# Designs tried in a protein design chat: VH-VL binders against C2 domain-containing protein 3 (C2CD3). Part 7

Target 1, 169 residues: C2 domain-containing protein 3 (C2CD3), of Homo sapiens (Human) (q4ac94r1171to1339)
Amino acid sequence: SSGLLDVGLRYRRSPRTAEGVLAARTVSISVQIIRACGLQAAAKALAEREPALQFSATVGVNASVTTHLSFLPQGEQRRTHPVACSFCPEFSHHVEFTCNLVTQHCSGEACFLAELLEFAEVIFAVYHENTKSASDIISIESCKEYLLGVVKVPTKELLIKRSGITGWY

## First folded at step 1 (VH-VL)

Design ro04 (framework fv_romlusevimab)
Fold by ESMFold2-Fast, scan of step 1:
Structure ro04 (fold): chain C 169 residues (1-169), chain A 123 residues (1-123), chain B 108 residues (1-108)
Amino acid sequence: as target 1 above (169 residues)
Amino acid sequence: QVQLVQSGSELKKPGASVKVSCKASGYTFTSYAMNWVRQAPGQGLEWMGWINTNTGNPTYAQGFTGRFVFSLDTSVSTASLQISSLKAEDTAVYYCARVYDILTGYSDAFDIWGQGTTVTVSS
Amino acid sequence: SYVLTQPPSVSVAPGKTARITCGGNNIGSYSVHWYQQKPGQAPVLVIYDDSDRPSGIPERFSGSNSGNTATLTISGVEAGDEADYYCQVWDSSSDHRVFGGGTKLTVL
């Protein structure tokens, strides 16, 4: 089977006014994460790297997904809510990234969004969020995230079809 | 009001040159790409190419290399098409048309069109 | 070069629905735009990005695009809808904007 994430990407153009005037300096890149499937292999590999973790066919993982556009700062990444105990979690997650049409490069040159999208990608990082409690006289909980995998989706096709791209990746 | 206003009709002899101008108003000129589209009498629309109004770089469709030159004068928000060594088959209406977003304009539509300039080439 | 195929003419009775097709190999992977051109006038954008309408275009104009066929649908056709209709895409392989041959819509 190919692909772990069922995603959608759309380039949203600014609405046109009655006079046809465009006022926006930005556009939105819409990202939808519908579901993940086939996380068994990733969970097995994670358990081999982290001896304290155990995954069974009936338990699954506590998955969350971060979305990062490769040309935006890491601080602008987004994250789904975690979905507990599943190897095929449904996220039904939708976020929008506001992107400047023109970015000033560190060299002082203008950098157009179209040029960025030609070589950019949307990076999805899938994590297991593990919670554990100490068995001491006071119960103490800790939450730690573990990387299950990374999925990269090229943005170049948004230059061809702005109404969007969807599918498993 | 957003509009593109083109220069008037031209009647030329074979071998002459013509320059068609397209003046933009009502919007930021450098935020939209300018495209040129030709329509021969009784025929369909044919894309000729475009010019990036921010950089001044032209791109020509196959068949429009050599005799055709796209240029800009950003100080007066005007794009121009020059055709040299005119031939009878250059007889057509020439349209300028803007593309919504110069910065992501690859797959965008032509939302505003000039009224067209008729160029007639005859002896 | 990429080719878009349209029927040369479509006839429809007033008040009925007209459907104008635009055929292209894998056209569903491209953004399709539709233009209306009346005699002696410049084209007017009526549908962009497959199915979106510009401000001022009546809701009876709609579009779809999947597989090898894009369709412009005009419901409740009026005499004023008589015009030539052109589909258009940007072809990534040739880096070229391509127009269909046009369809003359006749309301009778």
Scores: ipSAE 0.020, ipTM 0.622, lowest interface PAE 6.9, mean pLDDT 82

Design ro05 (framework fv_romlusevimab)
Fold by ESMFold2-Fast, scan of step 1:
Structure ro05 (fold): chain C 169 residues (1-169), chain A 122 residues (1-122), chain B 108 residues (1-108)
Amino acid sequence: as target 1 above (169 residues)
Amino acid sequence: QVQLVQSGSELKKPGASVKVSCKASGYTFTDYAMNWVRQAPGQGLEWMGWINTNTGNPTYAQGFTGRFVFSLDTSVSTASLQISSLKAEDTAVYYCARSEYGDYRGNWFDPWGQGTTVTVSS
Amino acid sequence: SYVLTQPPSVSVAPGKTARITCGGNNIGSKSVHWYQQKPGQAPVLVIYYDSDRPSGIPERFSGSNSGNTATLTISGVEAGDEADYYCQVWDSSTDHVVFGGGTKLTVL
């Protein structure tokens, strides 16, 4: 029963013209992270698990979210800027992953992106970022991070639904 | 201009073989999948399958087994459909049609070849 | 096996609006494409991804898709719109393309 992240996923096709302009060999998978909500329980669990932090779960968390496509390397992950002191942070964050329409498989055989997306997922990891003061929160660098939760969204319907996938996960 | 041009009509006897060709122009042949669609006289459209123009791997719809072969000659941007051991029920117009790779499961067909009429009669 | 159901024929007077339906179980969760076929000619794409028009297709052509029914709507019908119309989806259970049976539009 997850309802932590309000996200949007969209498969962006290569642009084409009827007069013979060739399609690009790549597409973009667009990921929007609108907001997170209901982080109170995760914050309380973190405070109990990490008492050395002396973290109080009453005022909110400094949340950031990483996005990972399951068929891409971990080095291709993206991350939101942290949002301070909130249990329902609004990120309004948009990222795009450029993917080849046909990839060279490890077995030496070419594989279509469509075949890959049927079994793939987008993995969102929500973190609390521990910073020393309110002014530190505006920095893109975090001193230390703690996992609050993980949300996984299947990609298979991106191929058949023009409007994409949106909702709470 | 993006175009698919098919070979001319064929009149064959039962048991013969036929090869229908589809020549692409105006785009990079290997950037798109090629589909085959059949239309029997007075009937609707029936998808036969597709071929991956990058790998050469064909996928056949149910009911198109053994006698039907999809092939490619990428050097001349041509896809071909061969039908062996022809039967009267193979009488139809055969179309080739282009689709995108990355969304081929939910994709549309554009353009279409003009169609090749294959008539099987004694 | 997934089945798309179309009425075999629709008649409309010139200048009026024609509506051609395509019925399928939970078709609103799928992307529907529409083709026009005139006698002796190859099919032509008129609507893709439920409601998008290809370049060169008049704005009189529009599409919708929700629940169990997709609809192709042709407003201000002209004699030149007389043709067979086919809907098309991809069936995830069989990994196959499915066409509707076709609807003959008659303009009288």
Scores: ipSAE 0.006, ipTM 0.546, lowest interface PAE 9.3, mean pLDDT 81

Design ro06 (framework fv_romlusevimab)
Fold by ESMFold2-Fast, scan of step 1:
Structure ro06 (fold): chain C 169 residues (1-169), chain A 125 residues (1-125), chain B 108 residues (1-108)
Amino acid sequence: as target 1 above (169 residues)
Amino acid sequence: QVQLVQSGSELKKPGASVKVSCKASGYSFTSYAMNWVRQAPGQGLEWMGWINTNTGNPTYAQGFTGRFVFSLDTSVSTASLQISSLKAEDTAVYYCARDIGSGSYYKTPGGFDYWGQGTTVTVSS
Amino acid sequence: SYVLTQPPSVSVAPGKTARITCGGNNIGDKSVHWYQQKPGQAPVLVIYYDNDRPSGIPERFSGSNSGNTATLTISGVEAGDEADYYCQVWDTSSDHLVFGGGTKLTVL
């Protein structure tokens, strides 16, 4: 089928090195969102679900993308800046999530991050923001968000691919 | 030459129903949302809601659910408003209006660039 | 519910400048549209998205919108400008389109 997002995921140890200091027990998961494409179909499907919206083929959407790691709280999610009036927005967005190597479940059982990553995923949600105009430097007011699509990328490959995961999803 | 032409005036008794039509010409009918606005005698403009001309899905303002129905016949580029169980307070001029912003993702609803001439609906015994 | 406040009437002499205000909480963060309505006629869009003019609307018509007040300005007023004027916004919080109460412009 068609890929919606051009993304990259990378797994990195975050060493905490200083004389006499213990090595850090954390890793960084690096997420890049390069671009989205083919949002015409998603916009048309959204217009069919949301009667308040009617889209022109020539205008584009105000797209933004949220990144959520399935094993982290929703409050840890990140968001790109919106890109106005495009069906092929370029985000060039890069963020890092700092994760503990070992966490403890409510059952009292320790769980290694590698065990979480085997069954986890990175969830990208692509939104259209319906705002009055492109007035970003002044308006901090809320706008309605409409879901265009969801992309889920399994994290298990991060355990075996040194170069990470890259491509359209 | 964009034009919205509405049906003629109606005089109805309470409890009757009425259907107001709005025929569009001079543009691609399904490319612009159609709004409905009413104006009671001597009063200001009141937004009733809109209909997505591409999907046929209506959105009603609060206060205009139940008795009010927006519909389309895309084969003749016509939008219609039906009011059931008419009450005296429904006496008003009803306008259809084209939304200039309906095709723009960065603009909010509003900005009605073309209006029908209005249909007077009078509800009296 | 969001409310737009307009003065009920404004009087102006021919050739002078008329200013019609539209008050609303943080209206400067919204897009304001303005309509002219003459007796027995449908409204006509004269300004859209704060300060843009539709084709056919004279340059004498202009708009502004900041803080809590939007303003429709008509310079060099002519007798033919006598009409009711309505402002309009989309209120995102209530998902509702709001019209002001209207201002009757009288040219003396």
Scores: ipSAE 0.000, ipTM 0.475, lowest interface PAE 15.2, mean pLDDT 79

Design ro07 (framework fv_romlusevimab)
Fold by ESMFold2-Fast, scan of step 1:
Structure ro07 (fold): chain C 169 residues (1-169), chain A 124 residues (1-124), chain B 108 residues (1-108)
Amino acid sequence: as target 1 above (169 residues)
Amino acid sequence: QVQLVQSGSELKKPGASVKVSCKASGYTFTSYGMNWVRQAPGQGLEWMGWINTNTGNPTYAQGFTGRFVFSLDTSVSTASLQISSLKAEDTAVYYCARTHYDFWSGQYYGMDVWGQGTTVTVSS
Amino acid sequence: SYVLTQPPSVSVAPGKTARITCGGNNIGSKSVHWYQQKPGQAPVLVIYDDSDRPSGIPERFSGSNSGNTATLTISGVEAGDEADYYCQVWDSSSDHVVFGGGTKLTVL
């Protein structure tokens, strides 16, 4: 049924950073539909209905599920969802994406994207530099915001906040 | 106390079937994946595959499809491995081992708890 | 398929430092786990996520992982450390666990 996840979570645009030079950093892109985060029973039921979503229900045990295409049902038609880019400080831009793939972004720079799914309430896309220590910080803070119904901290902003005086590399 | 307890040793003839069970206790069964690992006499560890205890979906390594079936009974926190049409080369110690990757922290935990092993001997 | 290469054997004198290597293409981008197996026993996790130690594992055990080589280091080796040691990664591209061939550590 449509109340399967029953969390009432919503997308919230994150504050912009003011540092365009940092926004230009090369990052790995991880698109995660976290339909089942924090709700193991609902995640199991969702994965049983949609084979392609099984990997989202296993996010606590399978490292490979950070890739964007593992979470969509096989053969699902593309959807277009407009969202404000909160990661690229040089540009105020509404971007659209199909399925879980970014179709446009600010001048080739990575952007934070989120889509509100009426059924699941919240999904988000996270861009991060491919190091496990940075991923730990990003994953913890992003999940906290997701569980509270607010996706307010993009990967880039979290790394900036954590770098402090030692610098972000 | 966190533990995995496996069923006892089996002596089977070629062509028979065997079912090895692995009972978990002391933790939330569906929070950890369950791996099956085989070790033939005098050989190294060979990963057979794993089963997602949350979804029930198995993943088999190449070479362990067809005759090998991973299953769960979540009501009693038990994972099982069934091998059909047994062959002499299936003679080995079979281990279950839990694993966890905490996606939210990015932490990998490896296989931190193992069953004691079940020896399966196939001979005529 | 991804392959991990370990030396088949390593010998070390008591009290000295043993180093067991695990070679793999770009293994530094993966998380490496290490297991100790004594004869007739199930494997025991001694290092996880490259360098972390499970509760109950002595500080003498440490790990590192960079480039194409991961290393398990055992300082102040004791007779009781004699065992087979296996490295292991999760290969995300194939959704598969990969074990190294194992290294027999002999304490002479």
Scores: ipSAE 0.000, ipTM 0.481, lowest interface PAE 15.9, mean pLDDT 63

Design ro08 (framework fv_romlusevimab)
Fold by ESMFold2-Fast, scan of step 1:
Structure ro08 (fold): chain C 169 residues (1-169), chain A 122 residues (1-122), chain B 108 residues (1-108)
Amino acid sequence: as target 1 above (169 residues)
Amino acid sequence: QVQLVQSGSELKKPGASVKVSCKASGYTFTRYAMNWVRQAPGQGLEWMGWINTNTGNPTYAQGFTGRFVFSLDTSVSTASLQISSLKAEDTAVYYCARELDTAMVEYYFDYWGQGTTVTVSS
Amino acid sequence: SYVLTQPPSVSVAPGKTARITCGGNNIGSKNVHWYQQKPGQAPVLVIYYDSDRPSGIPERFSGSNSGNTATLTISGVEAGDEADYYCQVWDSSSDHYVFGGGTKLTVL
């Protein structure tokens, strides 16, 4: 009951790669989504307006989570694999966002990453999608998604804690 | 013109306390973290920790908790290092060094103070 | 704790190339910075992010970093290059900066 998502945020320098100089001037913001819990309440609330969710609100949702850094383009959004039929899915999901130490975002002038993180958020959106079995495998078709909840985690504590942020949100 | 100007040399007895200051000029003080580095006679550079000039939060390397205190006075763009209960092993040159960014991202030390020699002898 | 290993000393004749190494486990995945310290003086940044030079540092200074070894290379060495050289990395596992032990460059 203390929150919907168990997450972790941390920064680290990107490993050097064939990109050379670009990799040397970047940092990785690591995002972990360990698990979600309490999805039944969200599913039941939504099922009052969406009849298609009534069965899932009783037996379990097929949850996936999107991660978006508020200062990066929507196209940089990441998504977990879906976890079938659970109100407390375990994702054990880890992704990294490569960010420049200095960017021309903001005003067209140079803008430091620390300035962006002072007012930025990591935005998690939790979805349910219907799924259908076919033959001897699960065929996940293009199905309607239902938003179960949104969790926003401020990034300003990364300016204080080099070891990162963790907990339920 | 960026300058980090440190306080003068100190000669202290064991058990005394010392305060080393580092006054910054030529840039926006709160845009850069301040690091402290010491160098014992004839030895190499040893990182002591840093202070976030935007938040005032200090972080100490493992060997420098307890007797060592990092502080700021942002009104005069000055960072300070206080060492209490001085021991002979604290004899060293102490440097301040600035690092771009307020705390989140690793950078490099582009400007250094001239160093403050602290000698602890009986 | 992460450890950076440098040779204690390197000798080079004037006009030749000096190479100062900095060894560390998987150091090629880290960003290496190099500082020059002349006797009685504060350190001066000479290379940052493995291979970039600050304004005012001669092109004779270059750096590389791959695998387990980073290298500071000084070509056409001059007497004025005599100094102690230190490598430095950020260790994200411990949230600490780590310096190498330093290398004394002698020009003879």
Scores: ipSAE 0.000, ipTM 0.496, lowest interface PAE 12.0, mean pLDDT 81

Design ro09 (framework fv_romlusevimab)
Fold by ESMFold2-Fast, scan of step 1:
Structure ro09 (fold): chain C 169 residues (1-169), chain A 121 residues (1-121), chain B 108 residues (1-108)
Amino acid sequence: as target 1 above (169 residues)
Amino acid sequence: QVQLVQSGSELKKPGASVKVSCKASGYTFTSYAMNWVRQAPGQGLEWMGWINTDTGNPTYAQGFTGRFVFSLDTSVSTASLQISSLKAEDTAVYYCARGRGYSYGDLFDYWGQGTTVTVSS
Amino acid sequence: SYVLTQPPSVSVAPGKTARITCGGNNIGSKSVHWYQQKPGQAPVLVIYYDSDRPSGIPERFSGSNSGNTATLTISGVEAGDEADYYCQVWDSSSDHWVFGGGTKLTVL
């Protein structure tokens, strides 16, 4: 199959507060993570790097996905709830990032969000969460994780397509 | 082999600025996060934050916003820490440390040798 | 903020077993990493994910993590093991790494 993550991205401007009042100076970037599939190869590669880990066709992966906008601090990232025991986990996860329309670089110079989005990306990191428990129930506070892969979706197309971006990446 | 080499020690006056560099070699620079850790004299390790080496996006721990700036020069595989308006309390050894992965950084598996910054009047 | 508590010092005779604790609320649900720091040197990872050893770290080093306490155990302690030891976890609530205060291991 083409791509590991079925995602959707939308760019939504905050609504105007009232007629004649200037719109709020923020925009929302909406991110949906629908599912991941084809994690067998990534799991096999991980097991080769971490020989103590074992994956079977029956058991699968305990997968979670982090979402990070490349122009925001990593502390602004979001994480799905982990899905146990699957090589094709369904997350049905939706988050919104509220961004200022005018931001600034490290140098302090102001720039428009549209300029950042032209060269930015949404970064999805897919993890296997190896819990202390032998059960298939995963606590969100279980922090023993192993990277399975990274998916990067350019935000440039988000500026061009009013309906947003959706598909496998 | 993987190596992180930091710039030499600095002696500064209060109010000055300093830039500490960390040059990476032996691996693909943009595939691993770079963390910054501070250790004041006789004190323990304090995580300052990290920078995504692929995107250049920094994340600062509480207490390290404002005067502290993480930056990159990917063409020479170098991460840098700039401290502005130096205070005596900034006197410390500053370490860079490689984190596995793009998000949490996973393990701090390789560390720079440390850069001593002394702020004295 | 999440806080990791370590004893400031631990003393042990050569050849005996040293145990360095790291206390934290529900730390058994987190993954604990341990670093060794010798005077004038950068820290070195000695245990990761509670109990795993990096290549090059002797089998004398082991770790455990359960409930509210993680423990670094060093068996057959040697003079060269004298160092400060730090535990570390990721705190998802504050979105940052947390280090313990450090434990100085003295081999008498």
Scores: ipSAE 0.000, ipTM 0.479, lowest interface PAE 12.8, mean pLDDT 78

Design ro10 (framework fv_romlusevimab)
Fold by ESMFold2-Fast, scan of step 1:
Structure ro10 (fold): chain C 169 residues (1-169), chain A 124 residues (1-124), chain B 108 residues (1-108)
Amino acid sequence: as target 1 above (169 residues)
Amino acid sequence: QVQLVQSGSELKKPGASVKVSCKASGYTFTTYAMNWVRQAPGQGLEWMGWINTNTGNPTYAQGFTGRFVFSLDTSVSTASLQISSLKAEDTAVYYCARDSSPYYYGSGSHFDYWGQGTTVTVSS
Amino acid sequence: SYVLTQPPSVSVAPGKTARITCGGNNIGRKSVHWYQQKPGQAPVLVIYYDSDRPSGIPERFSGSNSGNTATLTISGVEAGDEADYYCQVWDSSSDHPVFGGGTKLTVL
């Protein structure tokens, strides 16, 4: 495959809350982190720099939503559970980001959503975690963390595809 | 070289507000989270929370919800801490500290660079 | 919540070895980081990930972590090492870092 990470993105709108005449609207960006591939190549490169990391312990992914429009709220960062690192580790993880849309920009909800989606992107930071124990992934904490790669997925295609987008990035 | 430079000391009366700034240089500001740590006179280090410098999203430790606000001005690579309705118990040195890993906050989190600290004294 | 226990003070003669402990339940399964703080100054990272040393920190500083105790070891202690030392881990249950209470190292 041509990408590092297999992901899915969708958006969903919430009604305006009862905050008064200038109340913000809410949009949720739903992110599915399905799997990663090609991590063995990245892990080999890391192992050549760090011989102590000859084997992969676990891999985790941080997902965040960002935009450079100062008048729109920034999204928040979410982290997946770490999973054992294999050739193509599978996460099957779902996370939602809630972003407020303000009414001070342009008329209508479509306009605010178009601005958010045109300039926003979902950032996935993929980390290799070297743990002290590999016997129980759920109960152990990462000992050391190393960035393997960053994947950025623009949200502008969500303007066209209401059912969402999915693919390798 | 990485540097975090904080604003100068503040003397305030109870009920006032204060804003402590932390200007970063020598690295890409939006890549590393910024943490805030408080140290009351003669006491240890107390973690207050962090702010995601890429997204602007703050996270507060339980004892610091309400009167404390973390914010950013990415155009000048500055993180700020505002404390409202100051109380005598807020008298402390406040430090900003950079998280150790780009785009990550969690099990390996530690603080590789610290600001010099800002002393906030609340008295009548 | 998770608690790290440090002795409040440790005294050592110049040139000898100081050992500062950090106790915590199964702390050997966590990554321990150590900070040095001199009076009136900001903390400085001296050991991270149990035993790794940042550039610029003398080789006299070393760390270990196993079972319920992590240890910061300073060999050939110098007067300039006199400071407060703090250990720190990340706590999964509260999803935040936890600091020890600090140990004042006095070089006599």
Scores: ipSAE 0.025, ipTM 0.634, lowest interface PAE 6.0, mean pLDDT 76

Design ro11 (framework fv_romlusevimab)
Fold by ESMFold2-Fast, scan of step 1:
Structure ro11 (fold): chain C 169 residues (1-169), chain A 123 residues (1-123), chain B 108 residues (1-108)
Amino acid sequence: as target 1 above (169 residues)
Amino acid sequence: QVQLVQSGSELKKPGASVKVSCKASGYTFTSYAMNWVRQAPGQGLEWMGWINTYTGNPTYAQGFTGRFVFSLDTSVSTASLQISSLKAEDTAVYYCARLPEGATTSYYYMDVWGQGTTVTVSS
Amino acid sequence: SYVLTQPPSVSVAPGKTARITCGGNNIGSKSVHWYQQKPGQAPVLVIYDDSDRPSGIPERFSGSNSGNTATLTISGVEAGDEADYYCQVWDSSSDHVVFGGGTKLTVL
């Protein structure tokens, strides 16, 4: 993984009702991506692998971050808006994942969310995106993303830390 | 303002070597990739490749490896093209031309061009 | 290898509209750029990203790109527009800049 990514993770249950609790079958996992910084090394390494890419200290990268919970399908992945021309992009991005308290493995066995979180990860993939902010015309052949780095944050502490997990990764 | 100034014309014999230079001014040299384009007498434009001025890595079009070398001297904002073992078919005008700032993919177009360097290979 | 096809020549009377075509398989999905080259001179960018005009290029120059054909249109043609015109794309599958063969515009 290259560079520093400032993130926050929180676990919360659906609020109770005053009339007596209909137990919700789901909980929310909140993910906050505040900023990335120090992407110069990642950009240089990427440019060495991808000859068509040109970066410089004055230009930066067009960064976006995808968030994937390792126990959810790839289709539940989320993505920040891209931040243009920066090696220290600020995303101020917040998303919530709705997760079932009980789910099924391929074997058909029931699995509790707490058991999944003990061994799961939040996977952040940082990309450089080819964006055309100055043009409304998008070419299918020119719309590419390039991987800058991957950051993995274990979810097990969400079970014991009421304040959640916050820090640079 | 922004300009690319190339070295003067060259007359060489087959088998000789030549180095064409392209000096940039008026902008941050390492923020823009540099292309090389060839034009044989009476013919169209032929892209030879480009050099990434940030990393120093060249990319060559098919047919322009081995005898053709792109290089940089960032201390004097100069890109160079060296052709070894010159052949008669290398007779052409050679242009340097920059990509726009931060060009990374399919929107490769050349916004500033050098005036061209004529290389003539004859016995 | 991706190929761009241009007519070798186009003739037009002063004040009329010239249209120079650039044919390529599914070229409408690519960004097309156009260069003007006068004898003994370096090429000059006249249109980029299909239809955008660099500062200093007259409004008489316009571009379009759809399907298998991109077109450079020069309205109210002047004697000074006589030149060779080249279309250009980036072919992402080969990582190469591709030029068309060029069109000589003659103003009669």
Scores: ipSAE 0.012, ipTM 0.570, lowest interface PAE 8.2, mean pLDDT 82

